# Ledger of designs, part 5: VHH binders against UPF0758 protein CT0611

Target 1, 126 residues: UPF0758 protein CT0611, of Chlorobaculum tepidum (q8kes1)
Amino acid sequence: MNLKVKGARDVFEYMKGRIPDETKEHLFVLFLSTKNQILRHETITIGTLTASLIHPREIFKAAIRESAHSIILVHNHPSGDVQPSNADKQVTSILKKAGDLLQIELLDHVIVGNNDWFSFRDHALL
Key: E = the ipSAE of ESMFold2; O = the ipSAE of ESMFold2 at other seeds; V2 = 0.75 times the mean of E and O plus 0.25 times the DockQ between their complexes.

## First folded at step 1 (VHH)

Design a51 (framework vhh_7ubx_2)
Fold by ESMFold2-Fast, scan of step 1:
Structure a51 (fold): chain B 126 residues (1-126), chain A 121 residues (1-121)
Amino acid sequence: as target 1 above (126 residues)
Amino acid sequence: QVQLVESGGGLVQPGGSLRLSCAASGFTFSSYEMTWVRQAPGKGPEWIATIYSGGSTMRDDSTKGRFTISRDNAKNTLYLQMTSLKPEDTALYYCARGIDYWSGSYELPYRGPGTQVTVSS
C-alpha cells in the first residue's frame, strides 16, 4: 500500500479509518516520495492544536530520515467544521517556512471532516 | 464517462502565441482541479499549471511568465494561454483532471489525447 496522492481528495480518502479517536483533534504528517507516494504517516499531536506544540526540527528530522521529498499536514476537526483556525494558519506558516529553507516542500495542509475537507493549497494559503 | 478533448495546437513561429482549450464532459467540471501537462519527444510528462475549483492557480516557475491557465465553468472548458513561444515549448499538450500535487514520474488516469504544439520557423 504505497498510495500515490494527486490532491487533497486522495489525502482525505487515505485518512479515512486512520484517525484513532474522532472525538479528538489529531495532527498528522505524511511523508511523500518524489512520485507522491505516501512513505509513512506520523501522529504529531493529539488534542487542541496550538503552535507551541509544533517542533519543526523533529518533523523535518523525521522527513530527512524517511528520505521524504515533501510532506503533507493533515488534521481533523471533531466539530466537522473544516474551516481553518488561526492556530491552523500559524502552524502551516511555521512549517512552510521550515520546508522552504530545507527544500522539503510542505505540499499541502488538509483539514478533514466527515464527508468533506479543506485544502490550504486549493485556497492559495500555502 | 469522463472525456477530455484538447484543441488549439498547431505550428507557430518563435515569439508567437496560442490559446489551447480543453472541453470536459462526463463529470461535474466545477468540482475538480484541472491541470495542463506537456510531453516533448523522448521526455517524460512536464507539469505546466493547475487551476483549482475555487479559481486559485499554481504554475511552473519556468513558464509562469508566459503561460496562463484559466477556466470557464459555465462552458466546462479549461484554457492555456501561451505567449512568447520558444522552440523548447514544442510538445504534445494534455489536460488532466484531479492533479494538484505534481509528480514527474506517474501515470495520468484522466487525461485527453493531447494537442500538438510545434514551434519552428
Scores: ipSAE 0.248, ipTM 0.616, lowest interface PAE 2.4, mean pLDDT 85

Design a52 (framework vhh_7ubx_2)
Fold by ESMFold2-Fast, scan of step 1:
Structure a52 (fold): chain B 126 residues (1-126), chain A 121 residues (1-121)
Amino acid sequence: as target 1 above (126 residues)
Amino acid sequence: QVQLVESGGGLVQPGGSLRLSCAASGFTFSRYDMTWVRQAPGKGPEWIATISSGGSTMRDDSTKGRFTISRDNAKNTLYLQMTSLKPEDTALYYCAKSDFLYESPSYFDLRGPGTQVTVSS
C-alpha cells in the first residue's frame, strides 16, 4: 500500500506505530516514488546515532534496489526533544551530497518526538 | 486573531519591477511558513512561492527566475520581489499562512484583501 507524503507532517504520521521500541533511537530511510509515495522504509541503525556509523553506500544501494526516486531520512529522539544534534546535521550533510551525486534526492530529514517533529527542509538545513 | 495585509501593487509597464509586502499580526510570525498566491480575473488561485519558518524557499518553476520570496521576522513582514513583469502577471496577489510542502501547496488560507498588480503598456 503506497501512501503519498506531501510534507513533514505526513512523514510524522506515517512513523506513528512503526517504531518498534520508542525507548531507543532508530534511524530509518523512506524510499519514495516519483509521485512521493512511500515504496518501503528500512531501519538503518538502532541505538545512539553517530555520523561515523552511517554508510551512504549501503543506504543508496538499498534505494537503487527499491527503485526509489528520492529518499527521506527519519529518526526518533526518545527524550521527545526534536532539536537536531551535531551528529544529525553531519549525517544530513553527508547523505545530501551523496544523493546529489547519484541523482537520488534526499528530500528531507525528519526528527520525530512524541507529538512533535522537526524538518531539516522546513528550517533551511537541507 | 490572524490578520494579513498585502500592499505594494500598482500599474507597471512590461519589463518593470514591483516589491509586494504582507504585514502579519495576531500570531507568532517567525514560527510559520508563509506563501504568496495570485488570482487573475475569472481564474482560481495560483501558487507562486512559499518560505519556511527557517528561511527555505519553494517556488513555482514558471516564475522562480523572476520572483523572489523573502521575510523579515523582526518586522513580521513577508515580501515578494517581482522583476521582468509580463502582462500575464496581472492579478490580485495574496499572502497566506501555510505549511512547507515537498511539492506545490494545494490549499491556501487567504485572509487579506490582496494587492492588485496590473501590467500593461
Scores: ipSAE 0.309, ipTM 0.690, lowest interface PAE 1.4, mean pLDDT 85

Design a53 (framework vhh_7qbe_3)
Fold by ESMFold2-Fast, scan of step 1:
Structure a53 (fold): chain B 126 residues (1-126), chain A 116 residues (1-116)
Amino acid sequence: as target 1 above (126 residues)
Amino acid sequence: QLQLVESGGGLVQAGGSLRLSCTASGRTYAMGWFRQGPGKEREFVASISWSGGSTYYADSVKGRFTISRDNAKNTLYLQMNSLKSEDTAVYYCAADYSLFETYDYWGKGTRVTVSS
């Protein structure tokens, strides 16, 4: 993939058409090169997002295997309302701390809806 | 290069209201307001997505401040109600966020003083 991510809009555009079932909540991880090019993405969970469903070890194990320099989290809200939940914030905090420790930075968490998105980075939440 | 110009600051009585504006010289993506009070670090106040459909507020201003935008005018607004003395600060507009910086473009600020 030759796509460089400049910001959350590029993430939103990349994910359009790549969500298998938009009636369900999905959590994805995008693996990025040192040039912020998307190397691959992976589905982490399907169904309501809760902190108990997220295992940082599995996410960062995949990032290491992909030789990712950094990661971006993406999930969809089937309602189309891109406001983050408390669970979204908790998951983001856990993964941010894990990434800082492992030196694989969590660059952003993007919530995607129908024609809008919410970036944790753009809202100073990351 | 993109320029941001804030306006609408001034002196207001506690419990009063004030509306700040920020006009951009061109199109912007996400936008937000920050403030810096006397003897304090610059802090986040509110942010709004490019479409205007998603907003986020600092807990200290939630329920009192409303952020909005008019993309046709390249203008960001902050409606400040029920003002308190602790809201006294220079308010800064920020735009065009990047993955490496919280904000790419900043205005010079507009001063808000809330008197008792």
Scores: ipSAE 0.011, ipTM 0.327, lowest interface PAE 9.2, mean pLDDT 83

Design a54 (framework vhh_7qbe_3)
Fold by ESMFold2-Fast, scan of step 1:
Structure a54 (fold): chain B 126 residues (1-126), chain A 120 residues (1-120)
Amino acid sequence: as target 1 above (126 residues)
Amino acid sequence: QLQLVESGGGLVQAGGSLRLSCTASGFTYAMGWFRQGPGKEREFVASISGSGGSTYYADSVKGRFTISRDNAKNTLYLQMNSLKSEDTAVYYCAAEWGYTLYSPDEYDYWGKGTRVTVSS
């Protein structure tokens, strides 16, 4: 079943129970159709997030392979605090620019907690 | 159940200004204004993200109309300046929860509309 996402809450619900080890930072990418249906997700990094670990080439290669129209970034903080770090903002900037160039839009970046989330889009950080 | 109520429509002279308001019964993410003129299909006017940080406009209204919101009041606004006779329409407020396109089909909640008539 391809789940349609209308906003960050739907992304949070989709990721609930899909984070293998919540004691570590995980960065995921969700690949979406033209109708905002989740085609697949993929784990990009595990462990402390830094911009140097992010390879836009590999992320967008996967997006092209999946025939994705757009992507959404999702990650967790081991603390459970959903506020974005400077590394989170830097990663978001890099992937937004790459997506703009390739015309595969970065729709959002969602930081997930237990019963809370933070959307870059909803806070005008995208 | 979310309800939207528009106000501020009326008769104005060409070159004049009007401000439309739309009050929602609760918090919304993306909101937009659409209009339908006599004998025409409903068309996009402007939209605004949940935070108010991103705004989008139809080419026909860019530079003349400004969309804004006050989330503390759950209210959406459309400031219409330099009105033209072709702006005559019923204006509809619409709300959606997030990732939306400029299609009426992407909005879940609609007001009943407020009429704007621009006389020559």
Scores: ipSAE 0.069, ipTM 0.383, lowest interface PAE 3.2, mean pLDDT 83

Design a55 (framework vhh_7qbe_3; at its last look DockQ between E and O 0.68; V2 from the best seeds 0.00; counts 0 for: pae O 3.8 > 2, grease 29.5 > 24.2)
Fold by ESMFold2-Fast, scan of step 1:
Structure a55 (fold): chain B 126 residues (1-126), chain A 118 residues (1-118)
Amino acid sequence: as target 1 above (126 residues)
Amino acid sequence: QLQLVESGGGLVQAGGSLRLSCTASGSSYAMGWFRQGPGKEREFVASITWSGGSTYYADSVKGRFTISRDNAKNTLYLQMNSLKSEDTAVYYCAARDYGLEYTFYDYWGKGTRVTVSS
């Protein structure tokens, strides 16, 4: 559906019910139109997130294929603690730089828990 | 556009405490503190979301500084404890609106100076 996202709360609400196995960490990418409407989302990794395992090529290849104007990263923490790890911050930095170069903006990175979320953009980390 | 006014800066001895305030002309979704020390780039200090339920701190201040807000007064606070000489900086208040957070709107105050002496 053409859901328009205005902030991290909308991203959190969109992801509710869309995580296949909440006991595992998943990294998703949301592809957005010029009007910030969600075109599609895609699972990038399942399992513990590490910066060394993230491939900007994989993420931005998908974004280009979808004709996305911008992207939002989402991942869940099975523990429910939404504070970002050092790996989360490193991944975000790498993808922000890649997006800037390719002119496909990384608008946000949202960490989702069961009833809580953390937005990198809300906390000036993006 | 929001107007932000910082206050509470001053001269303090190392190990001392200061409380900074920032009053906004209206409500905001997220607010934070940034600082710029002598000869340094502006850096992030702490942030807090609309509900006060989410806070984040730079590693350099974690455990020493506490961010809080009073939404009824549109006021942001930074309680600074165990101050160090490296905390010397101009401290800036910033605000980000819900519904505008995925745009280029950021609101900034003009800053308040904090000097920590040995």
Scores: ipSAE 0.331, ipTM 0.639, lowest interface PAE 2.7, mean pLDDT 85
Fold by ESMFold2, look of step 3:
Structure a55 (fold): chain B 126 residues (1-126), chain A 118 residues (1-118)
Amino acid sequence: as target 1 above (126 residues)
Amino acid sequence: QLQLVESGGGLVQAGGSLRLSCTASGSSYAMGWFRQGPGKEREFVASITWSGGSTYYADSVKGRFTISRDNAKNTLYLQMNSLKSEDTAVYYCAARDYGLEYTFYDYWGKGTRVTVSS
């Protein structure tokens, strides 16, 4: 029985204990069912996020294999400052466009810090 | 049925300051300010989530505007400094509940007019 995501707080809680090395920036994707249940997650990159390191074909190939209805991006900022960087916004835009074309919606991008999070959706960035 | 009432709009000289308030009839997860200028589409200004845990600002207002909330009074504020003629707009308070089912902001005030003269 998989966790159902109602919103960004659930994503933050899910990621607790699932970041291998909190001193490094990780980008994850969550694959969701039609009922917003997390099917699984996958690590996309480790290290400073840049648009050049993001390969939509690999993310969406995995999403199709998982039969995902939708996806959520998650990454951590080791500093604890959850404000999105320009790179975070660029990556989000790229994957939103790709998801719209493939009809596998990017529902949110959640940046997690020590005890808080930033949701692109909650702040009208998605 | 969450109700939002804005106040604090008016006429102000360029370079001046103005503080907008929005009183909500109850608590909400996220609140924000939007604006619609003459001949323009409604645009995002700033947003804040519960307990002031995160804020976000449009590039056009970053460093000049400050969003805050007083949770005890269910009141959202927008402190607007260094106002420019381009800030002339009707400013709307908006709120949304927690959850992915909410596609945008579901609750809106009627707006308060801000006019910046040069």
Scores: ipSAE 0.456, ipTM 0.740, lowest interface PAE 2.0, mean pLDDT 88
Fold by ESMFold2 at other seeds, look of step 2:
Structure a55 (fold): chain B 126 residues (1-126), chain A 118 residues (1-118)
Amino acid sequence: as target 1 above (126 residues)
Amino acid sequence: QLQLVESGGGLVQAGGSLRLSCTASGSSYAMGWFRQGPGKEREFVASITWSGGSTYYADSVKGRFTISRDNAKNTLYLQMNSLKSEDTAVYYCAARDYGLEYTFYDYWGKGTRVTVSS
């Protein structure tokens, strides 16, 4: 039930079949245990991502309620192009700062496409 | 332990081109180029994952530099076009293993010097 994440490939595999409408942009958060097991995921936004739609207090309230040790962000680009946008980078920066203060680390942000993914961590963005 | 050896650095005129190579002693999950200019901190240039489909470029080099690799030779390349004086730096090849247990790029070459004259 609780899948262990070793890296971004595991996040990509987890999200297969879990994006309700791939024609729309979804942002999710994964809540992880101390052993990097996925406790659950939660949809943050649906539609074009902007930093103004992100509410760190609500995300970290949920993380605290789940007793999450760490989190991972995931989202899809309906275009299939997994390159991060400026909005993706802004959202990541905001949540990284909040997570650092709360000591609930943002481990990665993974953008998923049909057959490929982009990891902020793998490309030195985290 | 994975060994990385850069080559291809040198002196080049602004607007010119240069291709850097990095030979690895074995395969790795992701590889990249970083650079350190005079009096500056080391900065990211470009990266590529094992599949060769996921690449990323710093804004300052996007459209001018192309990262690629030859998996059969364990060799990473950086094609540098339209070079500017601001590109003058020591260029480092770096690699990382798969997994959250690795915090950053763990393997580094000794660097190759690129000097762009204006």
Scores: ipSAE 0.593, ipTM 0.821, lowest interface PAE 1.4, mean pLDDT 89
ESMFold2, look of step 2: ipSAE 0.214; ipTM 0.583
ESMFold2 (binder alone), look of step 2: mean pLDDT 82; pTM 0.849
ESMFold2 (binder alone), look of step 3: mean pLDDT 83; pTM 0.851
ESMFold2 at other seeds, look of step 3: ipSAE 0.246; ipTM 0.600

Design a56 (framework vhh_7qbe_3)
Fold by ESMFold2-Fast, scan of step 1:
Structure a56 (fold): chain B 126 residues (1-126), chain A 121 residues (1-121)
Amino acid sequence: as target 1 above (126 residues)
Amino acid sequence: QLQLVESGGGLVQAGGSLRLSCTASGRTYAMGWFRQGPGKEREFVASISSSGGSTYYADSVKGRFTISRDNAKNTLYLQMNSLKSEDTAVYYCAAGTDFYSVLSESRYDYWGKGTRVTVSS
């Protein structure tokens, strides 16, 4: 059954156990249906996140291939501190603009820690 | 179990203002206001995220109504300004956990009993 996500907590729970190496930053994209069901997820980058490593065309090419209605960005902070960095905000801005142009909404960006998370959408940063 | 208690409804003249409150018996996440006017379906008015950082409004109330919350008091507010006769309705407080489907009535799990607002001509 495809899992429906209602908010950042569901995203956090979906990602639990799905991060291969907690000592490294991973950026994931979740592809969602019109009913906010997770169609699949994909690892985009591994290692320290920088805006220069993010290629919107590759992410949205995958979204189009999956027939995704919207996407959610997820990444982990190995420190466990879920506060967004400036690089996190830059990446979010780039992908939000690309999604707006392509009409595939960036629904949220969720930063996950061990037992905590941060939602850009909940904090009006998206 | 979670209970929502609304207050602040009443009779008000067109062009006037009114403030609604909704007190929750415990912690809430996404919250919103819905209304149902005479002979109409229940409709979305406004919603607010758990942190209070994000707010959403129906086009019919945008610029006139302000939703806010005080998490320390478990209280949701709706400040209604420039009231019109078409704002006459029973106003319902709602709470739920669906942050992504903010406009859908079906995404709220808990509802108050409503408070009546009548806007006279």
Scores: ipSAE 0.155, ipTM 0.555, lowest interface PAE 2.6, mean pLDDT 86

Design a57 (framework vhh_7qbe_3)
Fold by ESMFold2-Fast, scan of step 1:
Order: structure tokens, then C-alpha cells, then sequence
Structure a57 (fold): chain B 126 residues (1-126), chain A 118 residues (1-118)
């Protein structure tokens, strides 16, 4: 029943049809079990992403409630360009540090486009 | 697609040492070494986390083999000391670039042959 995520392609495919309005930026968090199965996902923000709007406390509070072992961040770019912005990199850095302290690993940040994706993990940015 | 290329195998006398290398064409999360001796199943030898901060060894090689990595060079190493004839095998590099558990390695090299003579 629960999808086991083996890499960024599985994250991209899971998010297909789950982005309500592709004309807007959405930031999602996926909560994962110890076997990397998706337990649930949650929308964090809708609209232009800035690091100042990201509150690690709220994200990790949700992860703890879900009994998540790890999390994956997913963000869409309406332009279809999957290259990370400076804001994307800042958000990733903040959440990685918070996850390290709380021992709930940020496994990846996946930026999804139309038929493409970008994985921070695959590019040694995480 | 990730490519793994092993090197450093050869003929060595029992009690000797060899260092194996594995160069990856890109980033990998966890990496490991496996081996297959004549007429045997492929067996686990050693693994290392992305950071290099955690390692795990098969009981048969503990204290004799050391696994390490240089992420700037995308290279994995296996330092083999006090070699025994039982260590004769083809050694394979394996990598996980995904969120897989270590026993589910995605990528494998073609192997490098190590022969330990008595």
C-alpha cells in the first residue's frame, strides 16, 4: 500500500497529479518510514518561496506527529526550470540543519518540472 | 547513469597487502565492496556511509581490511592487509545513489580480480 521511495524519480512520479495548481509554487514535505515508505505528505507553502517564511518548528512538529523517520522536501517551479534558486538552497540548508539536530534526516529536496526533476542529493547539495 | 570502475587487483603473496580503488562517474550515497570467489556466492565485504563517518565490515575481514572514500574525487578505497588464500576473488564496487537500504545497491562495477598465492 505505501509507496517505497527508491530515489528522486519515485518522488517525481508520486507528485504527478498531486500539485493542485501548477501555475503556483508549492512546497511539500513527504514523511517517510524507516523503510522509506511514504506515510503522508503535507503542503507547507503556496506561492513564491522565501527562506523567511519557512518555520522548521512547524515542519518537524508535523514529522514527529506522523512518527516519520525521515522527510523529503518537494518544490515545483511553474517555469518548468528545475535548477535550484538561492531561496531553494537557503531553505534546504535550514531544514537540513534542523533535521540533523532532531535526528529526523532530510533525505532529499526534489524540484519538479513538467517532465524533469532535480535532486539535491544526486548533486551533492545535501 | 552512474558508472563504477574498479582497479588495483592483481597477484599477491599470502600475508601481503593490496589497495583497491573504485571511481564513480558521479555522486553516490552509500558505497560498498563485495567479492565472489571461485565456486562461491557473491558475499558482502565492507560498506561506508556518504560522509565516511560510519563503516561496517564482514566478520571474515574485520581488523584486516579498511574501507574509506574521497568524495571530492568520487573514489572508494579498500585497503587489504594480511591477505589469505581465502581472500582470492573478484572484488566488486557497489553504490547507492538513491534512498535504498544498503542491501539494495543499484550500481555495480565489472570487478577487479585478486589472487592470493600461498
Amino acid sequence: as target 1 above (126 residues)
Amino acid sequence: QLQLVESGGGLVQAGGSLRLSCTASGFSYAMGWFRQGPGKEREFVASISRSGGSTYYADSVKGRFTISRDNAKNTLYLQMNSLKSEDTAVYYCAADTWYLESYEYDYWGKGTRVTVSS
Scores: ipSAE 0.018, ipTM 0.280, lowest interface PAE 5.3, mean pLDDT 82

Design a58 (framework vhh_7qbe_3)
Fold by ESMFold2-Fast, scan of step 1:
Structure a58 (fold): chain B 126 residues (1-126), chain A 119 residues (1-119)
Amino acid sequence: as target 1 above (126 residues)
Amino acid sequence: QLQLVESGGGLVQAGGSLRLSCTASGRDYAMGWFRQGPGKEREFVASISGSGDSTYYADSVKGRFTISRDNAKNTLYLQMNSLKSEDTAVYYCAAKPFYSGDLWEYDYWGKGTRVTVSS
């Protein structure tokens, strides 16, 4: 709650031990305050990520309910390969556009592995 | 005030090589290369993490282009090999601030450098 995130490393550390079943793909959303403090996180999907399973309406409904200033997406890959898939890129694009319209910024999308991560923001993809 | 200056563009024959550079006036930005071809929208080409240890490429350039950075010089590079006519575009350097809260929220773009690949 009081944890301020300054970059993807902080997001990676926050998610350590918070993935219920690492053999499955999970998509989480982190809700952030105006000071980039994590207010809460929520599991959005479990199982192989596809754009058809991701509804911006549901994610931003939750963000509005939480009074979030911005959101961060977190996704794990059971393979341990943190490189983004085409589905990951498509989902990110859709949610970025939705966040821009609603003025709730998609601040980052972080793919987490065992000892590493990939940040869309750190790679100029957000 | 962040300024990005691209250089290295020019005319090259298909199968040739070019190296682009982008010098930034500031620090602590995520940086990447984008391009816009004739009659096309701007598209992602390549990115590199702030540390330089992680790279990411568009499928269309993977295996042909190599991104690198020299943080001591605040310079980003794109080595372009095995150039194709489809690579003809204006190439832009982009910088994005990290989410520390006191950095600018805007994407910064250079003016671009033109690459023309003859068939």
Scores: ipSAE 0.240, ipTM 0.580, lowest interface PAE 3.2, mean pLDDT 83

Design a59 (framework vhh_7qbe_3)
Fold by ESMFold2-Fast, scan of step 1:
Structure a59 (fold): chain B 126 residues (1-126), chain A 117 residues (1-117)
Amino acid sequence: as target 1 above (126 residues)
Amino acid sequence: QLQLVESGGGLVQAGGSLRLSCTASGFTYGMGWFRQGPGKEREFVASISWSGDSTYYADSVKGRFTISRDNAKNTLYLQMNSLKSEDTAVYYCATEIRYGSYDFDYWGKGTRVTVSS
């Protein structure tokens, strides 16, 4: 059964038990239907997030294969501090531009910590 | 848990001005104003980021309305100028936007604005 995400809190709850090693940064992409149901998620990178490690072609190839209407980026900060870094903002900008060109919206970027989250969309950063 | 309380509505003549306030019982991030006129669906009016540096307006109100916030007071404002009869509605504030909709996790109970000609 596909889970529907209504906002960043639902994304946080979905990811809460799905991070394989919380001592490392993981970047995930969630592929969503037109009804914002999670079709699938994939791990994109493991380790320190940098723009040079992000390949929009591979992310959006997977989105097209899944027939995704939109995507959500999720990554964790092992420190528990959910404030975005400059690298987080750069990655978000790259994928937002790619999604706009391909008409597969980057709906949000959610940073998850232990009992907190940060939504780029809720803070007008997307 | 979180409560949003709107105030400042009333009766005003076309061309007049009115300032709405929305006070939150606690800290909020992004916030917005929505309205629902008689026999109409609820529509987006304006939104503001927590810092106040980013604002977005519906085309119908752009240039006439100004959204602002005072984070020290946990208060959101909507300055409405050059009011038109079409602006008659119940105005709601909301916080924590939802994906793929105009719906928010927290809504106030609304304040009524009536614009007479």
Scores: ipSAE 0.111, ipTM 0.473, lowest interface PAE 2.9, mean pLDDT 81

Design a60 (framework vhh_nb_b201)
Fold by ESMFold2-Fast, scan of step 1:
Structure a60 (fold): chain B 126 residues (1-126), chain A 125 residues (1-125)
Amino acid sequence: as target 1 above (126 residues)
Amino acid sequence: QVQLQESGGGLVQAGGSLRLSCAASGRTFSSYAMGWYRQAPGKEREFVATISSGGSTYYADSVKGRFTISRDNAKNTVYLQMNSLKPEDTAVYYCAADEGYVTLSWYSPSEYDYWGQGTQVTVSS
């Protein structure tokens, strides 16, 4: 069923049980409808996040295929520390600019830990 | 649960200014997206301005450059500073709160979770 997300808490709840190997860092993208319903999610990378491994073309190609109105980035930190790295901020900046050009908004970037999360939007970093 | 209460409406001459306030009570105000909508007699509620939990703002084209939305999380209050008022700005102004992401400036009134009772603004020529 399509789940409506109201904020980072709902993103965190959606990702529970959906990370295949929590000992590794994963970057996911969530594709959303105009009503902020999750249409699908997709794993983008597995392993330590670097900007050189992120291809906006592939992410937005998938978003267009899904008829997504907007996207949300999610990644986990195996350490449980939800504070963003410089690589996290760089990736967010690149994808925000690409989304603005294509008019598929990057609504948020959520870092998930075991019982905690960090929202770029809630901290005015997006 | 959140309760919203508007204040600051009244009668003003064209070209004048008013500041509307919306006081919120309840949990986690700082996480809410806050918005202002207005409804003139015989018309639908229309979007005026919104401010996200992180402080990003969006404005209707009809008010852009004249109105400014802001928030004070310590006071659980959102404000609408209205400058260069025109007779066509006459309406009941409603405060709205959404626990969620607000992506478009024309977000339907029906998508907001919480609404205030409204405050009347009358702009004379």
Scores: ipSAE 0.016, ipTM 0.272, lowest interface PAE 6.9, mean pLDDT 82

Design a61 (framework vhh_gefurulimab)
Fold by ESMFold2-Fast, scan of step 1:
Structure a61 (fold): chain B 126 residues (1-126), chain A 126 residues (1-126)
Amino acid sequence: as target 1 above (126 residues)
Amino acid sequence: EVQLVESGGGLVKPGGSLRLSCAASGFTFSSYAAAWFRQAPGKEREFVSAISSGGSTTYADSVKGRFTISRDNAKNSLYLQMNSLRAEDTAVYYCAAEPSLYTYGDYWDESEYDYWGQGTLVTVSS
């Protein structure tokens, strides 16, 4: 059974309990069907996020293999502060442009804290 | 008490413009997504446009390029700028709000909205 996500809260709830070590920053990608059902998720990086370490070809290669219609990017901030860093914004911009070219939309980027989240889409940053 | 109050409706000639306003009170409007729906006489209510709490916008194909949705969180207000009006835009226009759970494309589902205004009539006639 695939879970349908309707907004960033559903993404937050899906990721709750699925982050192996909350003391480390993790970057995940969620692969979605045309009905916004989560087909699978994949860990991209563990440790401090930097734009130079993110390769769109690796992420979109996986998306193509999964026949994903769109993707959602998720990462946690161990500090609990869900405000995006400049590196978070750079990574988001790079992946949005790549998705536009490949016709696999970056639907959102969700930053997960302890009991809250930040959605790039909900804040018009995507 | 929770309230959404629409204003700005009226009679306008084809090709004309109107600006609708919706004033929110009794809840934290800035945390809610908001939308405009309309209902023509004898027809089902239909989606017009939505804006997320962060400012991302979505439009029905029938109004795309002619209407612009916007919000002013400091004034707890939602707006719809309607340009190039057509006879088929004649309807009662409703303001609606919901807690931003459905930003990934369920914006058209009127049953997902928690709060509704009483409507304002727009008549486009020569």
Scores: ipSAE 0.146, ipTM 0.556, lowest interface PAE 2.7, mean pLDDT 85

